VHH binders against c4kar8. Designs and how they scored, part 120

Target 1, 263 residues: c4kar8
Amino acid sequence: MAELSTPSPASPAPLDGGRGDELEKFTLRGARQILQLLQDLITHRGLITAHTGGGHSFMTAVLKVDEERGRVVLDPSPDPQANRRALAAPRLTCVTQLDGIRIQFPLVGLGEGQDKGRPALFAPLPAEMLRLQRREFYRLQVPLAHELSCLLKAEDLARKPVEVSARVIDIGAGGVAVVVPTGAAEFVIGGTLPACRLALPDGEPIELDLEVRNLNRQTQRNGTEQLRVGLRFAALPRAADTRIQRYIFKTERALNAKARGGL
Short names: E, the ipSAE of ESMFold2; O, the ipSAE of OpenDDE; V2, 0.75 times the mean of E and O plus 0.25 times the DockQ between their complexes.

## First folded at step 8 (VHH)

Design m21 (framework vhh_7n9e_1; at its last look DockQ between E and O 0.35; V2 from the best seeds 0.00; counts 0 for: pae E 4.0 > 2)
Fold by ESMFold2, look of step 9:
Structure m21 (fold): chain B 263 residues (1-263), chain A 126 residues (1-126)
Amino acid sequence: as target 1 above (263 residues)
Amino acid sequence: DVQLVESGGGLVQAGGSLRLSCAASGFTFSSYAMYWGRQAPGKGREWVSGISGSGGSTAYASSVKGRFTISRDNAKNTLYLQMNNLKPEDTALYYCAREWSDSYYDEGTAEYFQHWGQGTQVTVSS
């Protein structure tokens, strides 16, 4: 048998092979529900990250739904190369949040054109949309004024122990996301960081074990690099869980009260 | 361009051992965390193990911890997986993978492996 073609590896997949089954209950396939969710994104002016493959993405938004033609209208990127990648991609994976709930949907058959004389991108309505409405996926965006930090006990590039004070950018029942300067420490997905310390506004820092679940290298606008580290709580005692839930609840109440009073 | 070439798979009896290799080229190998993943017939892809760029930190799926050992030789641009006490459930196509280096932020997705090799088949019988 001669080599007929080199098979390509499957697209990147979840670290846990069972996660796909868990998500089916959150997948919308009804046309009415899909149209309503897209309209909600338009109404809230939701910013969408559109992934084109190969680690590339661009920021966009749903400008409108053209129900008569059965398609969505997207805002093109100001970067022509991003638009060319999007048009060449076999699909876009669109990711956004609505009211703190993760929304994800594929777009296939992207084309370019004009909408009211302005450049726009078009695609058929997605056949499905993922709406992750369950408590363990909720992540509170930490207000900057709270200055939450987490002291990470990790290793530097020379394999020496190092303590890194990382700013917490979001927190949920199952973990935190933090940012650190690139090069401050090494991390590996699946690795554990024992005896880290999470500083909440109430009381002494919480000692907890953290597991690295995701890493994202980011270049800031000023050219500096930082690393976003997604961390899952491992071995979380009941008392620590209670303190974290209380912080989330109180902060949510405060934010909701401001939104209601700001009518 | 980036190339990852796996080798060392084969047919073994339960309780046996294999050592997988992944030859890397087209990038600065020591700058990247490297990973092993596997895909069993009829199942989704599963993460197996990871190792930091320097080799100082390692991680394992609970299903293989204590039986598998990941290592790397940065002078030879080679990643290894020593698999001991193999079980029939370890039967799968095994891939090595490189961490992402994209500068974009994307939370809430499980897609962290950008480059996969072609894979090497491991079949555990009896």
Scores: ipSAE 0.242, ipTM 0.712, lowest interface PAE 4.0, mean pLDDT 79
Fold by ESMFold2-Fast, scan of step 8:
Structure m21 (fold): chain B 263 residues (1-263), chain A 126 residues (1-126)
Amino acid sequence: as target 1 above (263 residues)
Amino acid sequence: DVQLVESGGGLVQAGGSLRLSCAASGFTFSSYAMYWGRQAPGKGREWVSGISGSGGSTAYASSVKGRFTISRDNAKNTLYLQMNNLKPEDTALYYCAREWSDSYYDEGTAEYFQHWGQGTQVTVSS
């Protein structure tokens, strides 16, 4: 299941053999490509999850790219503790999506200051950015209006069974990411959550087993803390897989039509 | 300052048992899921087991399921791994870790987490 290959904060470890070779195909190292991608994130108002290590993260955005000084300017968290963790971290791992393509990049040497009189975080431009264009890495950002939820069967802090209705924030062929308030339930990476129920707009909820793949404590823009849980589908009946894929494609088409200003 | 100190390793015959301990300090132990990982000479790190903050949920790698038992004592800030029916393939340096993950579920890196301990050596003969 698990392979411990976390890079050290000061000196990133090399990627695993075949996996390293595969990721190299998706790694951007050209200065112009990096600048263009960062500018695209600004243009599309892309929301970024910045991981500070220790399972902590906060939501940010690229406010601008300063080509002259070779820096990016980021929106600080309203939570001072999240900003302190970020400034103390040797590196941030930034994760976002653009048109369903996963984008990931490191920031090293984070500083604090002001941009046009407002608090801001800044860091040197990343030397590389990962852009994963593979279908299996595609994740649909779930529109808030869809009210997509997954009923999780877990345990609370007192070790009692609890059912938690978690908001689905993204969905793909392989799983979902959900958010729950910190402390609502306990999770462990590698654990299985049996008989969870995924609610899609049409039809009965889908009953499925989910495997916990990652956990991140996330500070929202309003300062509240949430736990983001990455969940893999352990196995899907063909009918459930079809319904999930249909939801993804239908939602993408509707978002494309709206972007065009169509009916 | 987060400190994790592993102990309890040693030399044991195949079929034998060992109990590993990890003493934690510098953070609210009961608020974090804890993990055991291992690294054999010349191989990468491998996740072995995990336990939730309260101890209510556990998870195990297929290679150790049914033979190893993870547990914790939150009053003592200590994590344990009871290893039974040990095999030569279990020979490795064993680490405990507090959760640290910076990747999505579909990339197979959810179990990549930073260890902060020195490790304890387990050697299984025959």
Scores: ipSAE 0.529, ipTM 0.807, lowest interface PAE 1.6, mean pLDDT 81
Fold by OpenDDE, look of step 9:
Structure m21 (fold): chain B 263 residues (1-263), chain A 126 residues (1-126)
Amino acid sequence: as target 1 above (263 residues)
Amino acid sequence: DVQLVESGGGLVQAGGSLRLSCAASGFTFSSYAMYWGRQAPGKGREWVSGISGSGGSTAYASSVKGRFTISRDNAKNTLYLQMNNLKPEDTALYYCAREWSDSYYDEGTAEYFQHWGQGTQVTVSS
């Protein structure tokens, strides 16, 4: 009678093991914290990139947190092949962002089923979630309807000065994130963009110096590649700061009012 | 898969020089800004230098400005860091990194992956 040693559930491989001690401060392991964060993702309809390994991923979302069953419900891919890969994967690496903060968490033990008659993916609650709070300042996601833009003074591949009108996607007291077409200009983290112009709805553009703090290349669903550029206000006049703060405050109020059903 | 392999580290005396290399593969090297970072014992990772895809734009941390020079050979898919006038404070694991990438752009843009190598140890003795 060979005692079939039940394979000890492989402890989910720690997220990128090489960053050991530094990531610990950003890692949530509390059940309540995890539940809250997952609920926040639901509330904000956060899109999640789920990585299945081998360079494959699909877009999903947390649909529900089932506390009673200790599981998370995910939106399946419209691609059956992606779902098969997900189910076959020993680990799903989920990556998303909430309020400009990167969130990463593993899911193991993925299964398929139905939630309220709709196909769904199920996984046990993650044991840990990584929440990388790197920003010093709160960033407001700019409503698309506001059409905020920033005229960037940069250089092209030939080091020729170019002006690029970039859409502002988020704004805070410390800077902005913008989206630029690929190839429009060259950027490097740590580089300075002098005499740029930030357009706010309430008046004339604000002239300011910007420092490149982050670069993120993204591919849209339609296959178009865009570059997200995180920019810090290098020198912000007081008057400009006031205007930015006012815009943020006003916009937040409006968004909150809308969320409460008032508009 | 994106791979970055650092080399050129070692033991050097204060005031000495080293040249680090980073061999890149698994992506179109010239299309991405590349960076050097370092992590000293007991400290967090810090940005050291960056260079645009074409090599036309460069940036340096204040701590290394005037001493370090970042360059790249796109034909060889290699990033370099020339380090001159090295100081004990420069002792760290040096790693190369690629700019962040994401597979999907949608409303609420997220920063997903930054690729970096395993690093090369630089030790500067007093």
Scores: ipSAE 0.298, ipTM 0.713, lowest interface PAE 1.7, mean pLDDT 84
ESMFold2 (binder alone), look of step 9: mean pLDDT 81; pTM 0.826

Design m22 (framework vhh_7n9e_1)
Fold by ESMFold2-Fast, scan of step 8:
Parts: structure tokens; C-alpha cells; sequence
Structure m22 (fold): chain B 263 residues (1-263), chain A 126 residues (1-126)
């Protein structure tokens, strides 16, 4: 049988074209559900990657929902060219996440103006929003305070073995995403990194084989480049799987308690 | 502007060989891993092979391992796929890609975020 592609909740990239049919069960079409989800994005200050097509995107956020006028108000980019591309685009594809759940929605008919004297972008409320609630795709955003790292065994640009200590930015049941300086090591999707060591806050590092699943080059505000590497656990001892699941669960509960913020 | 142009496809008998090429321009070729993917009629796109920027690491789908060899010539900005012992099930449109993304850790499928070239058709007759 044919297998369907399912996107990770943590990925900022939009779904491949033509994959909408299998996603219908994850699509919200109720007006109240859409309004509530947009409000949740405002409350949690969710950053949105808005894809304008042609490989272009910018970071935005929902500033408010104007229910009376049936539109959403978005934070414009500080880059005027990004705003011009967005206004010229027939459609924006907005990708974000809320509590490890991937959210994706289209915006059509983008305009510009002012909200309370400040520049703003406006679009009609989306008629649908994708919300992927699958346990196997849940990814915990790792708190910086946990200093969670993974020692990767790879090759450098001269084909020499190298060990790279990479910061873990998210973790799920099936793998981790890490950040590595561009040029520190070479990776290839489908390649195996043997005998890597995952360091959780408590206990001994976990030795495991990792498979490279995705690569994303990111330019930071200061102009430096980093490489985001998505890594799948090739196989885990039962004890290691249990430790990872407990870390995810306990950290999620602690973050949820903090988000409730003064209970 | 990134451009990838595939060539070398054609009609070949089962058991035969074919060599695909991909000419790259608009980026520092040696800094990027490169990939071959394919799409058979009526099926989704599937990952076939990948090679690191220096050429030091390669990876292959189980269906082609031992029969296909990926290579690159960084001086010529060209990616290659040597296909040996071709089978009818290898019939597909073959794509060269700079980015191949798998958005999840525990599935056997892949998504193309960008299709960089128009592809080259490979038809294997029995």
C-alpha cells in the first residue's frame, strides 16, 4: 500500500502541494473553533512563519482578531521588501505551533493599513485551519535552562571524523532536532550517525544511533548561520525510551504549570 | 537564483544501465548535500539517494542499494546517478534536489518542499 506523508508539528515549512485530502480530519472549519484558535495564538504570543511563495517567508504574529469586520490583524515585517512580497502574493501560508501542535492556515486578500496609529497587515479570517493532534508527532520545545545536548559523531568538510556537541532544541518520542554551526560537520539526509550520546538533565548520557531526516539552514539576526538537523532514533533500549518519555512528560507538565502563570 | 537541470534519462531494457546528470547553478554547490528523488506514474515522490557536500557520505533507499551509485563533481557543479541492473519498477521521473525534507522522525515517507528541476524520464522495459 501507498504511505501518506505527515508533517512534524515543529517544522516551519508548509505541507507539500496536493496533500490536502488526507488532512481533512485534522482541519478545523467551524467559525467558533477558528476564532478560539486564533485567540490562543494571541494569548500565547505564537510566532508565525508566513510563506509568500517562491521560497520567501517572514516572521509575523496575530495582533488581534476583528470579529466585527471578519478579519485578522498581523504584525508587519521590519523588512519593507518582505511586506511588498506578502501584499503581492495571491495567498500566504501561515505555519506555527501551539504547545507542540502544528497549526497551518491560509490567508488570502492581504492588505495594509494602520491599527491604533501603527502599521499593520489585514486579512479576512481563514475559512479553515489545520491542527495536527497526533501523539507520535508531539515535540517538546526544550527549555534553554535544561542545557540538553547531543554529542554527534560525523565527518567534517575534509572527510575527517569529528565530534560535535549540538544543542537540542526539541525532542519527541521519535527523535530530536539539534542546532550546529554551519560548516562544523557535514550531514546527508538518510545517513546514520553511530554511537551518538544524548545528555538529559538527570542521569548518564544515552548512547544511540541517529538517522538524519531533515536539514535547514538558518541565518540569525547577527548574520551568523546555523544548521538545524532533525534526527530520528534508529533504535532505543527500553530503558532509554522510558527515560526520554518521562523527561518529556515532566517537562511538559512543568511548562504547563508555568504557563498558567500564577495559579 | 538556484537552478537545477536534470538530463540523461531515456528508454532502457531491464538489466541495462543509465547515467543521470544534474547541472547546478546559483549557489555554492560544494556547501550543500544533494539528492535524487523519483515519482512513478500514479505514485507519490520518493527519496532515492543523497550525498554530502564533500562527497564523503552517501545514503540510498533500500530499493536501489547496491544497484545505484550517487556521485558529484564539485569543480563542475554536477551531480550524477549511475543506475545499474535497472528493473521495470525503476520507471519514473527522476528529480535532482538541493533540499529533501522529512518532517517527522518515525515515517518512511518524504516531502519535497521545493522542486528545483523539471526532471528526466526513465523508462525501463521488460
Amino acid sequence: as target 1 above (263 residues)
Amino acid sequence: DVQLVESGGGLVQAGGSLRLSCAASGFTFSSYAMYWGRQAPGKGREWVSGISGSGGSTAYASSVKGRFTISRDNAKNTLYLQMNNLKPEDTALYYCAREWSEDYYDEGTAEYFQHWGQGTQVTVSS
Scores: ipSAE 0.433, ipTM 0.791, lowest interface PAE 2.4, mean pLDDT 80

Design m23 (framework vhh_7n9e_1; at its last look DockQ between E and O 0.30; V2 from the best seeds 0.00; counts 0 for: pae E 3.4 > 2)
Fold by ESMFold2, look of step 9:
Structure m23 (fold): chain B 263 residues (1-263), chain A 126 residues (1-126)
Amino acid sequence: as target 1 above (263 residues)
Amino acid sequence: DVQLVESGGGLVQAGGSLRLSCAASGFTFSSYAMYWGRQAPGKGREWVSGISGSGGSTAYASSVKGRFTISRDNAKNTLYLQMNNLKPEDTALYYCAREWSSGYYDEGTAEYFQHWGQGTQVTVSS
């Protein structure tokens, strides 16, 4: 139980809860998703700031999720007054972070008791949790008719150089996602693919270096596997950036016009 | 039934070395890129290193490049991480992982590795 470093004394503050419709897109209400997120907080031993109102808060943690009884078990404060304020509050607003993403959820109906002979606080599972993840980049789903492709300079399973023409399925300011047949080439997250070529409809292909950021295997209807590869642009020249942004803007505008009863 | 079992962690002095192992079973090991990640107390998960299925390509986080070496032995279904010149900031629970599932390519988005082991603790004292 040794503490080698102390977190900053400043506690996270709740978001303005009076703007619920603005936060709706970040709200998780699925029971399975809520249980998974709470379990992740337990696994990572996340510190939680529980706000009781009136500018008061205390530090806590989720000790366990009791799925059979439909409740969470919280660590009580060593300060008896903090526990009394928590028990008197109509709602605890819990604020924490997981992997740099702000998590916020209410607990109502808090009670005290014992868990395996130790003092603990209990509450029903929250009905909702906010997971406030903002995307850094918009991603356009590329229409099939555009036939966007990216030539990848990679290695095959025998460690020999290969060139793979991969279909681009989405594109944003920061990168692309492509699909390739499993086994056409090897990839590793964090690896760099130099001198790749991105083909846009409006000119010569763009020469660029790509960094592999994610890999997802998926099985097609015919039983063959393909690999969805998320690729980040490395050191994108401004002229290339401008061409990509123009493609995204023009394509999105055309798609929006069709959605509005297009001309 | 995929299983990944990490070992080789411990307490070491700054400047020391450790070699981590990850025993893999329940899948065709050589067909998958493999990864090491770590989680320090109070911090998010951090990708550390990766290696392709054949072992022909490797990648490292900038914080460990030049100090850590990832390797694999496909005949033994085992992944390794040789850690040299360890620093207190390397203190973490280290996990091996198979390829990522359901990830995003955007910066600032945390992702879960598919099929993490339970991890092995590395503690580096000064």
Scores: ipSAE 0.287, ipTM 0.730, lowest interface PAE 3.4, mean pLDDT 79
Fold by ESMFold2-Fast, scan of step 8:
Structure m23 (fold): chain B 263 residues (1-263), chain A 126 residues (1-126)
Amino acid sequence: as target 1 above (263 residues)
Amino acid sequence: DVQLVESGGGLVQAGGSLRLSCAASGFTFSSYAMYWGRQAPGKGREWVSGISGSGGSTAYASSVKGRFTISRDNAKNTLYLQMNNLKPEDTALYYCAREWSSGYYDEGTAEYFQHWGQGTQVTVSS
């Protein structure tokens, strides 16, 4: 129920104004650094959520960096409407994660064409990229094998109470992002979902109140539509906070050890 | 295609009331949550209130909770904001939006929002 932060005077809003100096140290503006980070996203096959505005987004990936022409080549959505929204948008806000580090960058001037005979989207190289290396902004991508879920208590389209089991796709110190089927329940930014239950591998589900912070209708690569919901933890008890942090750190260490080849 | 037209603003005395309207066209109105935002002179834009597509869920900024009521008439494709007990600090340009996003669930990230209208001015005299 807390009020959203005062946004900047422009739309889309810039980074959190009162913390400009803090965020500036995480902002990459050097051409070499930007090119290297984009190349790292290609190498690690990082999936990008591209926000087109109006609560719409689609999954994409950087296919190629064309340094000679000063542009990135992106994988288009299989949904023509998502691509039309993207091309019409004045700006895309691209969000991804690399090794638990949140990466965010704008793309302006999106166009369409072909790359090696395949449909592609392209945009000029971003002038800046945000690379948030702070624990408070860290988001663990939840492994599918963990089958992490959150039982949401919400209302359906007929204004009746409904319980929705949502898959947790990422988790951090401040909240979770979940996926729900389109139409399963109604959400509103700023609304509170009381007495939801977060299932972690260690022990009983954690009962907590969640605040809706973000809503995105995402077109998946197979053309189906999903609703992604960003949820903030409200009034988190110390024991619950400890269990969530333990899960995050244990999972990160396990993924890190696997990447190092285990032995 | 998407059009949002705000109306109902004006000059009002402290303690007074106003009802704002937003006429929507170009999309399936009942399928979208709708929002009211405002921008005070010399300040950034701030979220005021939101309502789900069916009208079953509402949310309010702490500064207006208990004084403002958001509602919608899906048959008329119209969003409303009933403003009671107005204060001088409520003076702002008010606009409606089909979507509002503060980024993800974390603090300290970029925010974005879309508004489709020019807004309606509300001035509260002391």
Scores: ipSAE 0.533, ipTM 0.812, lowest interface PAE 1.5, mean pLDDT 81
Fold by OpenDDE, look of step 9:
Structure m23 (fold): chain B 263 residues (1-263), chain A 126 residues (1-126)
Amino acid sequence: as target 1 above (263 residues)
Amino acid sequence: DVQLVESGGGLVQAGGSLRLSCAASGFTFSSYAMYWGRQAPGKGREWVSGISGSGGSTAYASSVKGRFTISRDNAKNTLYLQMNNLKPEDTALYYCAREWSSGYYDEGTAEYFQHWGQGTQVTVSS
């Protein structure tokens, strides 16, 4: 039984250069829209990765939408332990794809029961569902071994200028996503970070202006909070653009070679 | 549970001013960047303004820059939007929002969830 290595869901790269409202465009909050999307998942038999926290997940599917009771019915895991974790979790994060579009939604208040005599998991309908469209710009997930970093010039809570070295987690032609420790600096979507320095492996850091496009707080397994910041390249010099593109291309090639069994 | 309650909307003539408020509860208010968005009839939601947790950093949409001022009182868990020189184009339902948050970070998967209030209606007459 080949353990289908669930493709590591590519870190949703911050939505690039769109206005801070981009994510809103992709968020469904309408009851009808949510119901329709859930129904579409049923129709297409979409497999869902349900994250229970602590690095644990299981595969499930939406079996039914019970509109009368305002709940979704999920396929339980064949692993009783996974189901226990799911039931104990304050929140289930469901991730799936439909027609190449990533879909993410939370479920809270998970319960177990039976649907037509079969074991099932039940949750209230999600209040929101996110449909992430394909990014206009490809973003490379930066290998950890590259230790790509960006020195951010920002302000702290006291409005004092601070420099924060942030790890770059993904990079594209339009920007980077970085991770910073919580409290290291303050950010706001739409804000500008001037004279930052992006360190590429191939030479001197690139000085550039960055615009904050996305903020996402993340809790690590150890309970530590980190802030993921999506940053857009503001006025990127041509030479810098070329270097970034070259890095991306080279890295992709190397990753692909490795994936093919190459050294 | 995160709660955001907007107030201060109303009918105003072009060139007039309004001050919106958003009362926040259910989270540590000062720890989060807060935002104003708006939705005009028949249009999607658009970003209007943002302010960092401490209030040290602010940002504005080009359409409102120089006219609107975002501020916050962390002691009162309240976000404000001062709107001056209002235009008919500013007519919309105005929403308060908290910055996106994620649940557990696992395998690089980020969760994008944003909390919005119910909104307050702003109508600018010609």
Scores: ipSAE 0.272, ipTM 0.703, lowest interface PAE 1.9, mean pLDDT 84
ESMFold2 (binder alone), look of step 9: mean pLDDT 80; pTM 0.814

